VH-VL binders against Apolipoprotein N-acyltransferase (lnt). Designs and how they scored, part 44

Target 1, 229 residues: Apolipoprotein N-acyltransferase (lnt), of Prochlorococcus marinus subsp. pastoris (q7v0g7r236to464)
Amino acid sequence: WQTNMPTREKTNFKNQFINDKLISAQKIALSNDAKLLITPEGTLNNNFNLNFKSKIRMLAGGFRNSKNGLRSSLLGYQIGDKTYSSFIDKHRLVPLGEKIPGFLNIFSRGLSAVGGIQPGSDSRFFKWKFTQPLAIAICYEITDGFKIRNAVKSGAELIISAANLDPYPRKLHYQFLSLARVRSIENKKDNIIISNTGPSGLISEEGKIIKLFDPNTEQNDVVNPNFSI
Below, E stands for the ipSAE of ESMFold2; O stands for the ipSAE of OpenDDE; V2 stands for 0.75 times the mean of E and O plus 0.25 times the DockQ between their complexes.

## First folded at step 22 (VH-VL; framework fv_flanvotumab)

Design aa1 (from e5 with heavy chain P58T; at its last look DockQ between E and O 0.04; V2 from the best seeds 0.00; counts 0 for: pae E 4.3 > 2, placed apart)
Fold by OpenDDE, look of step 22:
Structure aa1 (fold): chain C 229 residues (1-229), chain A 122 residues (1-122), chain B 108 residues (1-108)
Amino acid sequence: as target 1 above (229 residues)
Amino acid sequence: QVQLVQSGSELKKPGASVKISCKASGYTFTSYGMNWVRQAPGQGLESMGWINTYTGNTYYAQGFTGRFVFSMDTSVSTAYLQISSLKAEDTAIYYCARLYEPDWGLEYFDSWGQGTLVTVSS
Amino acid sequence: EIVLTQSPATLSLSPGERATLSCRASQSVSSYLHWYQQKPGQAPRLLIYYASNRATGIPARFSGSGSGTDFTLTISSLEPEDFAVYYCQQEYNWPPYTFGQGTKLEIK
């Protein structure tokens, strides 16, 4: 689900709005026989609760409270869940190193890498009870080939790259796509990419773009990676 | 036991307004949505829409926008349907129905009010 | 919008006979289809939920089957109290959820 929700306006979005969109997105997913719904980084606000029981398995970008503070995460919902039952936290909070590029500073307020967010584990290995393990890259974690490789070595069978790229220049969108392709090639694993404004789609283990969503457009569509849920 | 009790029959003239009530009991009112269904004489069931009793958000089906307003009063566990600028074609039985959600995100109407007949006649 | 089409419009049978009612969706609704019974002069009541599950208190003679676009409600042996109008309803669409036009089961 490519949400196309402007980062600048996210603070204005009520939980109910997101709930309504999720309901719709899940129904669309189910109507297309999807087995998993994936949403971009930062889709769900902190303390977000579903007003309904999830009808589909979902990996939703969002925030969660931990013992050590607020985390940006991919939150795992199983069928029937109203709250997440699994998660993987974002570790790399700053794109491309330890500093936010100067040209991105103006957008820092709308980024997940905002003050108050704490990093999670550096492991990109995500084990779900009902699926094969996944390699998860959130935002510019895609730049860390070693961590993704380690996840694959640990048994990950699919790469999922979720990001909020809305505040970033278009050139960074292409860089994200390029890196996602590289990671797919390096690991011989399909890579599902999902961003609120794009790029979103499926990259094959050979680095081929199998499907790419329209940029800057809300779109709910299905991709079929070489992966068994 | 879950019960939905609706207000009594209404006889109105064209152009008038009516407000039907649906009082819920036997469960937490705000835990489940409330749907409204219209049934014209000799016709089938028409889903008018529903109200989220937790948030107050309303969702109207096609053909039921504008003159139809869902509302609620959580303090008395009551949902309301208001129809303004009544027309003869609004003559129907109106039902409230609980949108029950047991498992897996299933949603169906497990409990119904007894219906309220609204007759619009000059 | 998903449209549910029920058939036949009217079904005339005698007590003891088997009744088969159909509901077809314009697109797949998976198993998110429910059946309601409305007896004359009464409010509808839930009969079958999620394609094949009998609601509480519903006799065993009622059964639902199907998935995707084609659904069937079966009454194995009709009782006098079973003569009513039956509606299917889907919940795949965004609320509000739509009903079929109904099948009237009348006594022959």
Scores: ipSAE 0.031, ipTM 0.600, lowest interface PAE 3.2, mean pLDDT 88
Fold by ESMFold2, look of step 22:
Structure aa1 (fold): chain C 229 residues (1-229), chain A 122 residues (1-122), chain B 108 residues (1-108)
Amino acid sequence: as target 1 above (229 residues)
Amino acid sequence: QVQLVQSGSELKKPGASVKISCKASGYTFTSYGMNWVRQAPGQGLESMGWINTYTGNTYYAQGFTGRFVFSMDTSVSTAYLQISSLKAEDTAIYYCARLYEPDWGLEYFDSWGQGTLVTVSS
Amino acid sequence: EIVLTQSPATLSLSPGERATLSCRASQSVSSYLHWYQQKPGQAPRLLIYYASNRATGIPARFSGSGSGTDFTLTISSLEPEDFAVYYCQQEYNWPPYTFGQGTKLEIK
């Protein structure tokens, strides 16, 4: 699900609005026989809980409190859950407000400001009950090809790239897409891209763009990546 | 007909354990969550939490983390509540209840077990 | 945290009278408020769901109303079997499935 909600605007969403959008998205996914619903980075508010029991497995971008502070994460909801039961935390953060010329300097490694988002584990391998192993990249983590390759070598069958690129210029959106294609080629794995206002779609293991949603538009669609059952 | 049949009442000593069963019939067990509700003598109803019968994932309400364990055996359509290190304060009737969801986000307890009285006395 | 406050704690009435039981939520629960009846030695029974809908098999003398924070359960003409404890319960706000403390309806 491509949410098309600007990052600055997300701070004004009420929990009921987010729940209504999630119900709508799950209804669409079920009507199309989808097995997994994926949402972009930052879709859910801090410590978000569903007002309904999830009807589909969902991997949703959001935030969670940990004992070491707030984490940006993909949160896993199984069928019948109202709270997440699995997660993978973003480990590579962009410093607040920094703008760096050129692509090589655009995504700086760093920690969140005091009281902000804390970095998580640096492993990108993700497996939970009832799903095949995944390689996860949140936002510019796609730039770390070593971490993605290690997850694939550990058994990940599919790459999932979740982002919120709204605060960034269009040039970075294209660079994000190009990097996602490289990760698919070098690892010979399909890559599902889910972003808020940037590119979303399916990239084949050969780097071919199989499906690409229209940017800056809320869309739901089903893609069928290659991976083992 | 939906039925939830709980195991019989228990008399236990402090420090012991008890395991209460709740056998479901008349519906697909894994399609509806199972909740546990406590009622101490002369007190109101207190939701303890629930188990997702499709996955086995559990949620425990505040104050019920630790000594209380929800589990299930889907092959016999049965949910379980285990209470360890029993205290006198655990003396109560324990109910299982099915959470029915006729529409997205609308949930209520439409079917209840008969209750299991656990008495903790030395 | 959300709190459901029922009033009165005890209501003493005679058969044939009208009973009015109140439930107030500390935060809006929209219409996601449900009512249960519990007789001594028995499990609770669903009476009203979604503020105003009677559950299957519940007599027409039971009715519910309200939304937001203020809800009522009305029994239009009490019968002997209606003397019991009544609980309201919400499932809209986290943590879900919280109950009010109950109203005991007893024979005068």
Scores: ipSAE 0.280, ipTM 0.685, lowest interface PAE 4.3, mean pLDDT 80
ESMFold2 (binder alone), look of step 22: mean pLDDT 92; pTM 0.936

Design aa2 (from e5 with heavy chain T53P; at its last look DockQ between E and O 0.50; V2 from the best seeds 0.00; counts 0 for: pae E 4.0 > 2)
Fold by OpenDDE, look of step 22:
Structure aa2 (fold): chain C 229 residues (1-229), chain A 122 residues (1-122), chain B 108 residues (1-108)
Amino acid sequence: as target 1 above (229 residues)
Amino acid sequence: QVQLVQSGSELKKPGASVKISCKASGYTFTSYGMNWVRQAPGQGLESMGWINPYTGNPYYAQGFTGRFVFSMDTSVSTAYLQISSLKAEDTAIYYCARLYEPDWGLEYFDSWGQGTLVTVSS
Amino acid sequence: EIVLTQSPATLSLSPGERATLSCRASQSVSSYLHWYQQKPGQAPRLLIYYASNRATGIPARFSGSGSGTDFTLTISSLEPEDFAVYYCQQEYNWPPYTFGQGTKLEIK
């Protein structure tokens, strides 16, 4: 589900609004016989709760409170869940190196509106109940080929790359796509990419773009990776 | 007709454990969540949390972690509440209640067990 | 955590009178608020769901209204069997599904 919810346009979405969007997205997914719904980084606000029990398995970008502070995460919902039952936290909080380029500072403020985000585990291996293990890259974690490779070596059968690229220039969007392709080739695994404004779609293990959503457009479509859920 | 039948009253000493059962009938057990509610003598209703019969995941309310365990046996359509290290303040009636969900975004306790009195006394 | 505050704590009325019970939420719960009735020695039963919908078998004299933070349960003309404790409950936030502290409707 490519959400197309620009952070710069709406600083704070109401939880009810997101719930309604999720209901619609899940209905569309189920009507197309999807088995998993994936949403971009930062889709869910902190302390977000579903007003309904999830009708489909969902990996939703969002935030969560941990003992050590606020985390940006990919949150896992099983069927029947009203709160997440699994998660993997974002580890790399900066795009490149230890410093954010000056021209991106303005954009980073938009992304860090929640403030106080702490890094999680550096492992990108995500073992999720009822599914095969996954390799998860959140945003610029896609640049770390070693961590993704280690996840695959640990048994991950699919790469999922979720990001909020809305505030970043188009050139960065293309870079994200290029890196996602490289990760697929290196690991011989399909890569599902999902971003709020794009790029979103499916990359094959050979690096071929199987499907790509239209940029800057809300779109809910089904992709069929070589993966068993 | 939906029915929830709970196990009988319990008298326990402090430090002991108790396990209450809630047998469901009249519907598909795994289709709806089962919530547990505590009511101390003369007090109001307290939501303890619920268990998802589809996934088996329990969700506990604040204050009901540690000594309280939700479980289930789908083969007999039964939910269980286990309380360990019982205290006098655990004396209460415990109810199981079905979380019925007729439509997206809506769920409520449409069916209740008759309640199980647990008395903790030395 | 969403806190539900019911008022009054106790309401003393006679059969035939109109009863008005209030439930206030510390933050908006939209319409995800339900009412339950508990008679002495019995388990609670669903009375009103989603702010204003009568549950199956509930008499027409019971009605619910409100949205957001303020909700009202009204009994147009009290019957002897209506004297009980009434609880509001929200499901907007998870977990827990919090209850109000209850309003005791007693016979004058």
Scores: ipSAE 0.030, ipTM 0.638, lowest interface PAE 3.6, mean pLDDT 88
Fold by ESMFold2, look of step 22:
Order: C-alpha cells, then sequence, then structure tokens
Structure aa2 (fold): chain C 229 residues (1-229), chain A 122 residues (1-122), chain B 108 residues (1-108)
C-alpha cells in the first residue's frame, strides 16, 4: 500500500486554515448565544489539534487514531479544551480500501492517504458532559432506523445527522434529507443535519423542515431545536 | 491583584501521600487554566500538566500520568495537586501557575504561586 | 514531543555587558515561545511572550527575537538584578507548556 503524506509545514498550513475558520465560526456562535457548534463529517484530520482553547462546546466531524486503527468520528471539545475529550465513532462505513475521495476534498488531488478505516461501536447513543444526550448518525448510518430508535429510547433528546456528501450525486443528497425527516418523525425528535456540500439545517419532530441552508455554500447559522421529550 | 497562594512545605516519608493546594484570587477562576510545574533541587522547570477549571478535566504531561492527580474546587477557587506513593525523587518545589489568554490561541504563565517544597526522606 | 534546548548552560558576565541567550526547539513552534526569569528562592516571572513582546513592567533592556526553531533573549546592558536563571517555554503543540532546561546568568 502506497502512502503520500504531507510535510509538517504543509500540515501546519492546512491546520492553521482550519483553525482560523473554527475561530470565526465560534465567534459567530458566541455572538448568537449558541450552546453547541457542530461541523460536518470529515472536517478534521487525524492529527488535528486546535491552536486555541475552545470557547464553545463543539462536536466536530473528523478522524481519530485508536489502538485498532483509524476511526471516522464526531469529536467532542469542551469549553477550555484544545483537544477532544469525547467521541462517537462511525459504525457503518463505506467499503474499506484506499482513501475515499469525499474525505479529502480540500487541498487534495492525487494524494494517497492511510487507508482502512475501522468500524466503531454500533450504538448511536452519545452522552456528553454538560449537554443533553444525543443520537448520532454519521453519513449513511441514517439508514439504520433501529440504531437511532434505540438511542432515543435510551434517552437521547436530539438527533445529529452528520455527513460528507461530496462524492455523491444530488439524488443521494435528497435521499439523505428524506431519511433524516423519517428519523425525526418516527422518533418524535428534532434532527440537526450537518453536511459540507449537501443539505444542512433543522428538521422538527414532526418532520417539517424548519431551516435548510443553500447546498454547496459555506454557512454558519444558529438553530434552536426542541429538546422536549 | 491576581494572586496564587499555595499550602506550606511538607516533609514526608516514602510511600506517603501529599495534597498541595493553590488558592486563586483577583480573577474569575473558571476563565483560565491552571498549570502545575515541578522543580527538583538544583534543576530546571518541568511542566506537569494542567487542569481545565471549567470542566474539571486534568491533562498530564508525559511522565506524570500515574501517581499525580490534579483536582479543584471552584466554589473556593482552589486547585489541588495530589501525589501518592511518594518517592525520594519527588522531592521538589511544586508551583501552580495561571494560564493567561489575552488572545485566541495565545497562552502564557502570567502569575505563579510561591511554590510548595515537598521533601521525601527516610 | 517538543524539546527545548537552551544554550549556554551558564553565562558568566559583568554588569553593563550584553547577554545573549539561545533557545532551540526540536520542531517548529512558530512564535509560540515565551521567556521567564527565576531569581534565587523566587517563583519564575514572565519576561517575554510570543517570541518578542515584553510583559508588563519588564525593562526595555530585555528583548526577544526568533521564530520557528531558533529563539534569542537579549539583555542589552546587564544590571545586578538580572543575574538569575532564564527559561524558554513553548505552548504550540502537544505536550504543551514545556520548558527548556534553563540558562544560568551569573556574575564574573
Amino acid sequence: as target 1 above (229 residues)
Amino acid sequence: QVQLVQSGSELKKPGASVKISCKASGYTFTSYGMNWVRQAPGQGLESMGWINPYTGNPYYAQGFTGRFVFSMDTSVSTAYLQISSLKAEDTAIYYCARLYEPDWGLEYFDSWGQGTLVTVSS
Amino acid sequence: EIVLTQSPATLSLSPGERATLSCRASQSVSSYLHWYQQKPGQAPRLLIYYASNRATGIPARFSGSGSGTDFTLTISSLEPEDFAVYYCQQEYNWPPYTFGQGTKLEIK
């Protein structure tokens, strides 16, 4: 297996760019009194650290190194942290192999990466200090209604659906949105959708699209999901 | 105005435990991190790690992930360092120091406690 | 791990002389390098932050320079009170907040 790794200086430049965007996003979130910042699947690479102490709780899509290999995860950063302290790993992976294009759509053409992402736990329940319990679906995990329902039955008050939809046609973007609406309806919970180039927004517990951002645009906005049971 | 006042010197035997306090005043305790720094006799400064006073989560430098425990009580603005199973090589001055953050991504130790000497001797 | 190596280990100078202290990082810390002074029997105090900025109340004879891996603390004209141990410290990367081994600035 062939690997092309960026140099330290190239990695530092990419990390600084992401850090600058995260600072801007946190400033916007704080000015709107947001309680949680969420970023799409695959936003952070596996050796990323903040250059600043987080000012808001942040749930960021990224990769982590584990004893059993590389994981695709949603990474939890607490206020005052530079490193994540909590995570939930993606369980339902796209078939494993060489780098999947949708994970490296920034600064990457012809780049060969460490392949083989290992599946994590199949539970979609995420309990995180200082937040309400969450049900997490990363990418096509949204298709597994039983796992999401089990998380809601375990006490999750909100569904978070994170994805990187770059590699897929717009038809699949609509299917992702439709599945997210079904999950909201069947579980009677709001669903926050976060994607990089596909749909992002808020779906009510009745399946109504309360807010939907324009796809393929960089946007930061505040939504107020209903946390009621 | 910012002050960090540490508990007094300790004389201990090997195998004992010690808990050092660091009481902060003159600022909002939960707004800034607290670091612990060790200085063995005649030696330099060694960062032990820090504690996030907002969450209570400690972060240890390599070499300090065992017998050393950071904790705190935000109701009295006090950070603690506990060292268990004391060894002779733990003889040192232990400082607390505030992590000041004047700008996003910039931190430094702007205020230090007076230090607490822990002596471990048979 | 980022290792900070200071040189010289000991610098013997007279009042009025210029002192130049070096700190080298094992990998780049950008400009996230700070300098501290420790007088005998006292806690350290901040001198220079972010490679080149003087902390509040620090005399103009203290200056810092450098970026990346090579950093310098300069004292333009030594006063008797400047004879102390000087430490550099980085906060750029994990593990953060590491110190160099120190440079002792002594009279002679």
Scores: ipSAE 0.275, ipTM 0.653, lowest interface PAE 4.0, mean pLDDT 78
ESMFold2 (binder alone), look of step 22: mean pLDDT 91; pTM 0.928

Design aa3 (from e5 with heavy chain W50Y; at its last look DockQ between E and O 0.08; V2 from the best seeds 0.00; counts 0 for: chain humanness VH .570 < .591, pae E 5.7 > 2, placed apart)
Fold by OpenDDE, look of step 22:
Structure aa3 (fold): chain C 229 residues (1-229), chain A 122 residues (1-122), chain B 108 residues (1-108)
Amino acid sequence: as target 1 above (229 residues)
Amino acid sequence: QVQLVQSGSELKKPGASVKISCKASGYTFTSYGMNWVRQAPGQGLESMGYINTYTGNPYYAQGFTGRFVFSMDTSVSTAYLQISSLKAEDTAIYYCARLYEPDWGLEYFDSWGQGTLVTVSS
Amino acid sequence: EIVLTQSPATLSLSPGERATLSCRASQSVSSYLHWYQQKPGQAPRLLIYYASNRATGIPARFSGSGSGTDFTLTISSLEPEDFAVYYCQQEYNWPPYTFGQGTKLEIK
């Protein structure tokens, strides 16, 4: 689900709005026989709760409170869940080089790399009890090939790259896509990419772009990676 | 008890506008969406769309865009349907219906207004 | 768009008889199908939700069954007040929530 929700406006989004969007997205997914719904980084607000039981398994980008502070995460929902039951936290909170470009400060409020967010585990290995393990890259974590490789070595069978690229220049969007392809090639694993405004789609283990969503549009389509769920 | 009370019948000429009200009581207005349903004489029910009463966002069904506007006033727990540039084919009974959501993303119309007849004739 | 087709268009029966109304979806709607009753001159009323659950206050003679694409509303023994138009409605996809064209149950 490519959400196309402007980062700069996210603070104005109410939970009910997101719930409605999720209901719609889940229904569309189910109607297309999807088994898993994936949403971009930062889709869900902090302390977000579903006002319904999830109809489909979902990996939703969002925020969560941890013992030591706010985390940006990919949150896992099982069928029937109103709250997440699994998660993987974002570890890299800044762009490559551990510097936040000056232009990004303008958008810091809506970015995952905002002050107050704490890093999670650096492991990109994500084990869901009902699926094969995944390699998860959130935003610029895609630049860290070693962590992704380690996840694959640990048994990950699919790469999922979730990002909020809305506030970033288009050049970075293409870089994200390029890096995602590299990670697929390096690991010989399919890579599902999902971002707020694009790029979103499926990259094969050979680095081929199998599907690419239209940029800057809300779009909900199904991709079929070489992955058993 | 949940009640939806709609405004009275309207007689309009082609090209005119009408605004129908639906006042809700017996529950928190902003907790559930409000759907609008059209029924032309002797015809079936047509879903026009609904308004999210919490966000105020309207969702229009295909064929009900442009001349049809959903709005609301939370201070009086009232939803509104405005139809502009009325046509003869707009002659119908219009219902508001609460979109109840008990669980699992279920959405059904558990409460209905009594309907508002809009007659468009020259 | 999911299309619901109801059959028959008109059903003529006598009080005490069993009524069987069908609703077919153009694609699977799982169990996200509801039934409404509309008596002459009245607003519709919810009868069955989620394929087989009776709404509050609905008599036991009403029952719903089915899943996927084929659904049935059954009235075990018709009462005089049951003669009305019945609509099925799906909410599987996001709005619009489409209705069937209706089945008119009339007195024979």
Scores: ipSAE 0.027, ipTM 0.558, lowest interface PAE 4.7, mean pLDDT 88
Fold by ESMFold2, look of step 22:
Structure aa3 (fold): chain C 229 residues (1-229), chain A 122 residues (1-122), chain B 108 residues (1-108)
Amino acid sequence: as target 1 above (229 residues)
Amino acid sequence: QVQLVQSGSELKKPGASVKISCKASGYTFTSYGMNWVRQAPGQGLESMGYINTYTGNPYYAQGFTGRFVFSMDTSVSTAYLQISSLKAEDTAIYYCARLYEPDWGLEYFDSWGQGTLVTVSS
Amino acid sequence: EIVLTQSPATLSLSPGERATLSCRASQSVSSYLHWYQQKPGQAPRLLIYYASNRATGIPARFSGSGSGTDFTLTISSLEPEDFAVYYCQQEYNWPPYTFGQGTKLEIK
């Protein structure tokens, strides 16, 4: 699911609205026989719980409270879950938006809706029950080819690149797409790109753009990645 | 016909363990969550939490972390509640209950087991 | 945590009379409030779901109403088998689910 809700506006959205959208997205996914629903970085609010049991496996961008503070994460919901049962935390934060000293908040207001986010672990390998192992890049983590390669060496069969690119210029959206293509070529793995207001789609293991959606539209669609070893 | 049949009553001493079974029939076991509900003597109903029967992942209500363990065996459509290090205050009837969801986001306990009395004394 | 307070704690009535049982939530649960009946020595039975819908097989004399914080279970003409303990239960704040403390409906 490619949302079209700017990051700043999402911090003011009520949980009921998000739940209604997720129900709609899961109904569409099920009607198309999808096996996994993926949402962009930052789709869910902190400590978000579904008000329904998930009917499909879902990796949703969101936030979680950890022992060491707030994390930006992809949150894993299995069929029958109301709360996530798995997660992978964003590790590489942007310098201006996601880890901001309080002094700089005045000058950086509007660059990030969620200030003070702490970095998570640096591994990008995600093994999740009932699905193939994944390599996860949240936002500009795609720039770290070493970490993505290590996840693939550990057995990841697909790269998932989740981002919220709303606060950034269009030129950086192009660079994000270019880097995702490079990661696919280097690792010989398909790459699913999910962003809110930037590019979303499927990139083949050869770096070919198999499908790319309009960056500024809300879209649910199904892609069929090739799980190559 | 949906049926939940629990194991029989248990008399235990403090410090022992008990494992209560709840065998389901008449429906697809993995399609509905299974909840556990405690009722102490002369008291009301208290939800302990549930197990996601599709994944086997348990979720515990506040106050039921630690000594209480939900598990299951999908091959025999059976959910289990294990209570370790039994205390006198664990004396209660323990019910399993199916969490039915007729529409997205609407849930209730539509079928209950007969209950298992666990008595902890001596 | 949402607290459900049922009143009265005990209601003594005769067969044929109308019973009115109250459940008040400490904060709004919208219409996500369910009612259960428990007869002595038996497991609870679902009566009403989503504030006002009768469960399968429940006689028409049982009805539910309310929304938000105030809910009512009504039994229009009591039968001998209706003398039991009644619990309300909310699922608005998931998880955990919460039950009220119960109202005992007994023969006068």
Scores: ipSAE 0.064, ipTM 0.599, lowest interface PAE 5.7, mean pLDDT 78
ESMFold2 (binder alone), look of step 22: mean pLDDT 92; pTM 0.933

